VH-VL binders against a9kqm9. Designs and how they scored, part 27

Target 1, 255 residues: a9kqm9
Amino acid sequence: MRIIISPAKKMVENIEALPVCGEPSFIDQTNQLLTYLKSLSYEEAKEIWNCNDQLATMNFERIASMNLKTKLTPAILSYQGIQYQYMAPEVLEKDQLEYIQEHLYILSGFYGILKPLDGVTAYRLEMQAKVNLSDKKDLYEFWGSLLYNKLREETDFILNLASKEYSKCIERYVTEDVRLVTCVFGERKGEKVIEKGTYAKMARGEMVRYMAEHKISTMSEVKKFDRLDFSYDENLSNETKLVFLKGESNVRDRK
Below, E stands for the ipSAE of ESMFold2; O stands for the ipSAE of OpenDDE; V2 stands for 0.75 times the mean of E and O plus 0.25 times the DockQ between their complexes.

## First folded at step 11 (VH-VL; framework fv_emapalumab)

Design q05 (at its last look DockQ between E and O 0.09; V2 from the best seeds 0.00; counts 0 for: pae E 15.6 > 2, placed apart)
Fold by OpenDDE, look of step 11:
Structure q05 (fold): chain C 255 residues (1-255), chain A 120 residues (1-120), chain B 111 residues (1-111)
Amino acid sequence: as target 1 above (255 residues)
Amino acid sequence: EVQLLESGGGLVQPGGSLRLSCAASGFTFSSYSMSWVRQAPGKGLEWVSYISGSGGYTYYADSVKGRFTISRDNSKNTLYLQMNSLRAEDTAVYYCAKRGYSWRYYFDYWGQGTLVTVSS
Amino acid sequence: NFMLTQPHSVSESPGKTVTISCTRSSGSIARNYVQWYQQRPGSSPTTVIYEDNQRPSGVPDRFSGSIDSSSNSASLTISGLKTEDEADYYCQSYDSSNHYVFGGGTKLTVL
């Protein structure tokens, strides 16, 4: 089993945190992207980043001096956000860290796909960014099936905890011999499941931690996730979708 | 040479507040998580709080949760501990401790500590 | 959550070998690293062992750490005991509640 998650927009550089244990699998493609980004004007780069002037300036300077082989931080410790706060990678036990190193992949617009302890530098490039590189119109075209193929080499079972923006890089290439299962974290509203972004991010991070703590390897074990007031709903779930509903277990106990 | 120097300790009444500081030098401060560890007189070591290098992650012992706040100013190479609603059982020498290089679970350097006494 | 239990005190003569145990109450001792700190009277703690059996620079090789999964315990062994080794020793690990956990400490007396 391999687990895929989304990166965070915010990144920190900490070259003294821990030694990196590996190099991104597609570092050459990343170099190509870096070269491309370095060739852009400030205005062009700002458009790609879709951010304010302050962030654009910061990132423009960052790209200008960026070296993918120096001042590296383990990927899992670099990304900052709600998902990663709840994953709490900085306080994972050694066996938990080993688990995520083996099973967890982080999708990235810049790096493509990362293992937790791959060395990265801080960047800003979302998967949905529009780029014109090598006759490709966007990063989805740029990466193509490379990311999926990387996973396919290792597993026939992918647990998707990534946002749609990133998971579609994988989903569109899934073959019949591979089972991709997406976890949905939401609240029941009538006949619909509403996903709130904040809670979904929290749950995704917590799920990764849960899986690491219990060394989860099967779908049945994933279904037992019950943290943050989430509980598995069998009726709303199927072979490719696991639905977790917030607050449902408490309702059952009150009846 | 790594140096950690705590300050801000003193005598305070129950229910009072106190802010501790830890001045760090000799290493890239922002690259390392920091912790507060306390030791009551004649007792053992007790972890109090943790903050990551960037300040993005904070954790607290149950005994101080909701009352203490850990923070840092990386531009000043300073670690802080805001202590509110102090209790007699909070009386201790408070150490700032630096995370080790190789793994985040151990402390490789400790300050000399600052004494906090909570008494009526 | 778990606790780390240490003997309250140990004593031995100079030149001899002493072992201080640290037993984890629940969960596997092998799930996270164990560290050992030395605290001499009136002084701050100093690290003598980290990551179960690693020594910081400046710590003599007569200090060693080990893990015994069968007893769910860690041990600090000090060979060739010296008078300067007289101190309190604390083991430390980490629990699932995001807490650093210390043992109760062991007072080592050099006779």
Scores: ipSAE 0.005, ipTM 0.492, lowest interface PAE 11.8, mean pLDDT 91
Fold by ESMFold2, look of step 11:
Structure q05 (fold): chain C 255 residues (1-255), chain A 120 residues (1-120), chain B 111 residues (1-111)
Amino acid sequence: as target 1 above (255 residues)
Amino acid sequence: EVQLLESGGGLVQPGGSLRLSCAASGFTFSSYSMSWVRQAPGKGLEWVSYISGSGGYTYYADSVKGRFTISRDNSKNTLYLQMNSLRAEDTAVYYCAKRGYSWRYYFDYWGQGTLVTVSS
Amino acid sequence: NFMLTQPHSVSESPGKTVTISCTRSSGSIARNYVQWYQQRPGSSPTTVIYEDNQRPSGVPDRFSGSIDSSSNSASLTISGLKTEDEADYYCQSYDSSNHYVFGGGTKLTVL
């Protein structure tokens, strides 16, 4: 089993963190993207980053001075945000770190796919950014099947904890020999399940922590997740989708 | 076969400078962090400095911070230690040490060492 | 900010078992991996145990490592002691503030 998760927009550099223990698998492609980004005018870059002038100026200066080989931070410590707060990678014990390094991949518009302890520099480039690279119209086309093929070499079972924006770069290429199972964290509204972004991010981070703490390797173990008032709903789930409902434990007990 | 070969040791006066080199072969050098570890005559091992595989992160023991600089040239498979403001207590055999797998915190291979003597 | 304390020396006869302790002064010994290195006179160190209890390829299974959380210590045990085991032995651990810490070393004499 391999687990995929989304990155975060906010990134930090950490001097007192875990050491960098690897190089991103697609660093050559990252260098192509860096060369492209350095070629942009400020206004072109701001449009790609889809942000205000304060953030655009910061990122424009960052790109101008960026070195992919120096001042690196382990990927899992560099990304910030609610998902990473609930995962709390900085306090994982040694056996939990071993689990994460073996099983977890972080998707990235800039790096493609990352092991948790791969060395990264801070960047801004979301997967759905509109780039134009050698006739590729966006990053989904730029990455093509590379990221899926990397995962396929290592597993026939992918647990998807990434947002749709990021998981689409894997889902587009999935073949029948690989099982991709998506976890959905939501609330029941009538006969539908509604995902609320903040709670979904919290649950995805908590699921990674839960799996690391229990060394989970099977779907049946994943179904036992019950943190943050979520519980597995068999009726809304199938072989490729595991639905977890918030606030449903009392309702289930009455059935 | 992993091989690490230190060089550049010798006799130097207090306050002087010296640069150590470690030639690496038999593995993908850029994928592994490296350290310098020293051993004063008749004494135990003391970690000196660490550098990540890319060179992006460096750490130093308090006893050498500000005086020593670790670096690497991944195109030449070579690790360096620039030693400035040397003191008598820096006299030691200096070992180049390779960390094991990227997420682990042990040294799986050591060089044979190079002697640095700081004497007035 | 911790120290690893080892006995200065240990002696035992060929064929017998010896245990070398490594006690951590602050923080839990179990929080970070412990490694053990062997250094024969005139030679560079070699790894005999990594990550508490794992043996590198080529290290005999008579070398073993263990962790005791209650005494806050790690141990290296050498069974079936041989004269070639005579060496200095160092434990090592780490944390994020000073990264690598070695014990003071233990001289093993095989009588």
Scores: ipSAE 0.000, ipTM 0.423, lowest interface PAE 15.6, mean pLDDT 87
ESMFold2 (binder alone), look of step 11: mean pLDDT 91; pTM 0.930

Design q06 (at its last look DockQ between E and O 0.01; V2 from the best seeds 0.00; counts 0 for: pae E 14.6 > 2, off the site)
Fold by ESMFold2, look of step 11:
Structure q06 (fold): chain C 255 residues (1-255), chain A 120 residues (1-120), chain B 111 residues (1-111)
Amino acid sequence: as target 1 above (255 residues)
Amino acid sequence: EVQLLESGGGLVQPGGSLRLSCAASGFTFSSYSMSWVRQAPGKGLEWVSYISGSGGYTYYADSVKGRFTISRDNSKNTLYLQMNSLRAEDTAVYYCAKRGYSWRYYFDYWGQGTLVTVSS
Amino acid sequence: NFMLTQPHSVSESPGKTVTISCTRSSGSIARNYVQWYQQRPGSSPTTVIYEDNQRPSGVPDRFSGSIDSSSNSASLTISGLKTEDEADYYCQSYDSRNHYVFGGGTKLTVL
């Protein structure tokens, strides 16, 4: 089994943290994207980043001075945000860190796909960015099937904890020999399930922790997730989707 | 150069309160978990409390749960320990300890300590 | 959850080799890394071994660490003993709830 998660927009450089233990698998493609970004005018880059002048100026200078080989930070520690706060990789035990290094992948518009301890530099490039690379009209076309093929070499089972923006890179290319299963974290509102983005990000981070703490390798174990008052709902779930509902804990009746 | 400087120790009566501070410099403070470790006079080291780099996770030794609160202010590079309902058994030198530079959690730098004495 | 047990004291002559043991009471010693700290009188602890057998920069190579899964213990070995090695030595590990556990400490005397 392999687990995919989204990156975060905010990144920090953390030179004195955990050691970098690898190089991103698609660093050559990252170099192509860097060359492309360096070829842009300020206004073209600002459009791609879809941000105000303060952020655009910061990122334009960042690209100008970027070195993909120095001042690297382990990917899992570089991304900041609610999902990563709830994952809390800094409190995992040795065997739990080994679990995520073996099973977890972080998707990235700039790097493609990352293992947790791959060395990265801070960047801004979301997967939905409207790039125009010669014969590729966006990043989904740029990455093509490369990311899925990497996962397919390692597993016939992908657990999807990424947002739709990022999981599209994998979902579009899934073949019959690989099972892709998406976890949905929501609340029942009448007869429908509503995902609240903040709670979904919290749950995705907690699911990674849960899996690392129990060394989860089967779907039956994933279905037992009950943190943050979520519980698995069999009736709303199917072969490709596991639905977890907040406030319907399967252990509530024991109290 | 990594430096950790504890302050706020002193003499307090049983049932009293103190707030310890640890000023950190020479590293990216927000990226590292921090701990308080204490040592009673003539005794060994005892871990007291832990806080993750983001501040999202805190853990406490059973002997201090409900009485001590660890916190951090990453904008000021400062770690805190609020100690309430102090007992004679809390008398110790309190060390601020930084997580090591590795993928595992251990302490690579220690402050010089601040003495807390709980006596009437 | 578990305790780390060290001998109360050890002694040996200058130039000789000493080994300090650290035995874990439950669960495997190899599950989590073991660290060793040196504390001289009146000083704060300093790290001499981390991650079972790694030396920080500046620690002499006569300090070494090892793990023995069959006895469920870690060991700190100091060869070529010097009088400056007189100190208290603590082993440390952590549990699944990320609570840090110290051994009781061993006083090393260099006669």
Scores: ipSAE 0.000, ipTM 0.447, lowest interface PAE 14.6, mean pLDDT 87
Fold by OpenDDE, look of step 11:
Structure q06 (fold): chain C 255 residues (1-255), chain A 120 residues (1-120), chain B 111 residues (1-111)
Amino acid sequence: as target 1 above (255 residues)
Amino acid sequence: EVQLLESGGGLVQPGGSLRLSCAASGFTFSSYSMSWVRQAPGKGLEWVSYISGSGGYTYYADSVKGRFTISRDNSKNTLYLQMNSLRAEDTAVYYCAKRGYSWRYYFDYWGQGTLVTVSS
Amino acid sequence: NFMLTQPHSVSESPGKTVTISCTRSSGSIARNYVQWYQQRPGSSPTTVIYEDNQRPSGVPDRFSGSIDSSSNSASLTISGLKTEDEADYYCQSYDSRNHYVFGGGTKLTVL
């Protein structure tokens, strides 16, 4: 089993954090992207980053001096956001860290795919960003099937906890010999399931923590997730989708 | 420029052992899975073994499983194939093959091969 | 597990178009990608088609790949046949055990 999650937009640099244990698998491609980004004007870069002037300026300066081999932070500790707050990687025990290092991958527009303890530098580049590099129109084309194939080398079972924007780069290449299962965290509204972004992010992070705490390896065990008032719904689920509904049962928040 | 150079082939008796090497250059070696593919004289291509970039995952054809061991030293950019309990049917040119850029299930570069002859 | 079956040999005159088939014995040919390799006499294989219809750089557009689900087969088509195209051609895919599977190879003779 391999678990995929989305990155966060905000990143911090903490060189005093846990030691970096590896290099991103596709660092060469990342270097290509960095080279490309360094070649852009401020206006072009700002357009790609799709942010305000303050962030654009910050990122422009960051890119100008960026070195992918220095001042690295473990990926799992660099990303900041609700998902990562609930995952709480900074307080994971050794065996839990080992679990996520083995099973968890972070998708990234800049790095492609990361292990939790891969060394990264802060960047801004979403997967949906429009780039013109090597005759590719966007990052989906740039990465192609490369990210999926990385996962495929290791597993035939992918648990998808990533947002659609990032999971797309995996989903479109899934072959019949691979089981991709997407977790949906939402609330019941009639016959529909409504996903609220905040709760979904919380749940995704908590799911990763849950899996690490219990060393989860089977779909059956994933279905037993019962944190943050979520519970598995068999009727709304199928072979490719696990639906967890908030407020459907009296569950204890173990957070 | 990607280069793959096999070595270690030669004549060996049945039941003997041989270790093949493949020196790689022109790419980030550790980032790519590698395979051995062999070709018996006048025959087709047969996949032998696969090893992931990190070396953590290995696969073997049924015909060589338990007898052959694939390994790599990423610090030396070298791929290895330890062949034990060699049989006459193992006689072949052995190619080192690099996985493709976008897919691990195809090869984009091949070495020139090294000949292994198993004969009494 | 499955096998890939190719014709033993095909022949055609220069300038013409030739097609080499690769039939999968079981399972859908569309489950995973098919690749094609060219091997000239006395040389190592080279990749001419990957992921069913993609060409590596340097491979002329005379080479094309296709998949036919109805016949559960892949095809390599070479248009504008040249003498230099004379070679053995192998199709390749992979099985559920993560093993590479090669076809038996097809000898193309340019008349």
Scores: ipSAE 0.000, ipTM 0.487, lowest interface PAE 13.2, mean pLDDT 91
ESMFold2 (binder alone), look of step 11: mean pLDDT 92; pTM 0.933

## First folded at step 13 (VH-VL; framework fv_emapalumab)

Design r01 (at its last look DockQ between E and O 0.07; V2 from the best seeds 0.00; counts 0 for: pae O 11.4 > 2, off the site)
Fold by ESMFold2, look of step 13:
Structure r01 (fold): chain C 255 residues (1-255), chain A 120 residues (1-120), chain B 111 residues (1-111)
Amino acid sequence: as target 1 above (255 residues)
Amino acid sequence: EVQLLESGGGLVQPGGSLRLSCAASGFTFSSYSMSWVRQAPGKGLEWVSYISGSGGYTYYADSVKGRFTISRDNSKNTLYLQMNSLRAEDTAVYYCAKRGYSWGYYFDYWGQGTLVTVSS
Amino acid sequence: NFMLTQPHSVSESPGKTVTISCTRSSGSIARNYVQWYQQRPGSSPTTVIYEDNQRPSGVPDRFSGSIDSSSNSASLTISGLKTEDEADYYCQSYDSSNHYVFGGGTKLTVL
């Protein structure tokens, strides 16, 4: 089994905290994207980043001085946000760290696909960004089937914990010999199930932690996930979708 | 050179309070988790409390939960331990300890220790 | 919820080899790394082994660490014993429930 998750927009450099172990699989493609980004005017880059001038200025200066081989942070420590807070990678045990390094992949518009301990630099490039690199109209076309083919070489079962923006890079290319199963984390309101982004991100991070703590290797064990007041709902689930419903209890923040 | 300097120990009656400090230098303080480890006279080492580099995660030994609070001020490179409702069994030398640069959970540097004595 | 058990005392002659054991009471010894610390009288602990078998800079190569899954234990081995090795030695591991766990300590006497 292999697990895919989304990155986060916010990243930090923390090169002294914990060591890097590995290099991104598609660093050559990342170099190509970096060269492209460095060739842009400020206004062109700001359009691609779709952000205010404060963020655009910071990122424009960042890419100007970026070196993909130095000042590296383990990917799983570099991404910040609610999903990564609930995953809590800095407090993983040895066997849990080995589990995620074997099973977990982080999707990235800039790097394509990352192992948790791959060395990365901070960047801003969402998968939905409208790049114009040669004959490619966006990053989905740029990455093509590369990311799926990488996963297919290693597994016939992909557990999808990524947002749709990122999982599309894999879903578009899935072949009949690989099972892809998406986890949905929602809340019952009346007869409908609604998905709240904040709770979904919490649950995705907690699911990774749960799987690492229990060394989950089967679908049956994934269905037993019950953290953050979520539980599996067989009636709403099918062969490609596992639905977890949150009860109407308080959600407690992690401290 | 990494330096850890504890202070704030002393004599206190049961039920009293003390606040320990640990001044850190020679490394990027905010990058590393820190711990307090204590050693009762003539006894072995006992881990007391842990705080992550950012301060977002704290853990306590069962023997001190609810009575001790670990904190850090990354702008001052200082680690703290607030000890309330002190008991005779808390009598020990308290060490400030730094996590090493490793995914392994070991301490690469220790302070000199500060003595806390809880006695009537 | 686990303990690390060490012998209370060991002794050996200068030039000989001593091994100090550290046995985990529940769960695998391989669940997380094992560390070893030396503490001389009146001094703070110092690391002699981390990550099962790694030596910090300045620790002589006569100190070595190992893991034995069959006995669920770690070992610190000190070859070519010197009188300066006389100290208390502690093993240590970690998990998400107990966090840092130390063994009870072993007093090494060099006769």
Scores: ipSAE 0.262, ipTM 0.697, lowest interface PAE 3.3, mean pLDDT 90
Fold by OpenDDE, look of step 13:
Structure r01 (fold): chain C 255 residues (1-255), chain A 120 residues (1-120), chain B 111 residues (1-111)
Amino acid sequence: as target 1 above (255 residues)
Amino acid sequence: EVQLLESGGGLVQPGGSLRLSCAASGFTFSSYSMSWVRQAPGKGLEWVSYISGSGGYTYYADSVKGRFTISRDNSKNTLYLQMNSLRAEDTAVYYCAKRGYSWGYYFDYWGQGTLVTVSS
Amino acid sequence: NFMLTQPHSVSESPGKTVTISCTRSSGSIARNYVQWYQQRPGSSPTTVIYEDNQRPSGVPDRFSGSIDSSSNSASLTISGLKTEDEADYYCQSYDSSNHYVFGGGTKLTVL
């Protein structure tokens, strides 16, 4: 089993954190992207980053001096956001870190796909960014099936905790011999499930932590997730989708 | 050197309450999950409760669920067990145990234990 | 949920080899790691084997652990038995909810 999650837009550098244990699998492609980004004007880069002037300036300077070999931070500790707050990787124990190192992948526009302890530098580049590199029009085309193939080499089961903008770079290439299961975290509204972004991000992070804490390896164990007032709904779920509803306690929660 | 020192044990009547403490030293307390394990006189070991390093996650044996509360103060390097509605069957030596830093769930260090006697 | 069953007692002479079994009642014994603890009279438990066959520092190599999937059991083997090995031994595992499960314990007597 492999778990995929989205990165966060905000990144921090912490070279005193946990040691880096690996290099991104597609560091060569990342170097290509870096070289491309370094060749851009400020205006061009700002357009790609789709951010305000302050952030654009910061990132422009960052890219100009970026070295993918130095001042590295473990990927799982570099991203900052609600998802990662609830994952709380900084307080994971060794066996939990080992679990995520084995099972968890972080999708990235810049790095493609990362293991938790891969060394990364802070960057800004979303998967949906429009780039003109190697006759590719965007990063979806740039990465192509590389990311999926990386996963496919290791597993026939992918648990998708990533947002749609990142998971689609995997989904579009899924073959019949691989089971991709997406977790949905929302609230019931009739027969529909309403996903609120904040709660979904919280739940995704918590799910990763839950899985690491319990060394989850089966679908049935994933279905037992009951944190943050979420509970599994069998009726709304299917072979490719696990639906967790907020505010609906089950018998387990009552004990 | 890792040290775990339990305290707070004593004699209490059925239905009473008691709070155990475990003072930890020799390791980064907040980085490790802690548990309470008890041993009734002449009996085997029984896991009681678990708390994560940050204190955010707790688990309990069915035998104590709803009656016992595990907590910790990482600023004081201290583990606690609040025991309410005590029963005769809760009589035991209570050990605080540190989780090992490995793949599995095991205890690498144990305290000397503190005796809790529930009797009328 | 499962239980771990140990023999109540075992005995052997110094210098010999003794094996203590720990049988899991349900589920595969190989699913979760098995640990072994030694408890001498009047003392706290100490870890002698963790993760099926790993020894903590300070534990002599006379102590070894193994898993037998066919019998769904774990075993603690003590070779070159010494008088100091006389103690209670507990196997331990855990379930998917991170609940620790102990065996009933085995009293080892060195004759």
Scores: ipSAE 0.005, ipTM 0.495, lowest interface PAE 11.4, mean pLDDT 92
ESMFold2 (binder alone), look of step 13: mean pLDDT 92; pTM 0.932

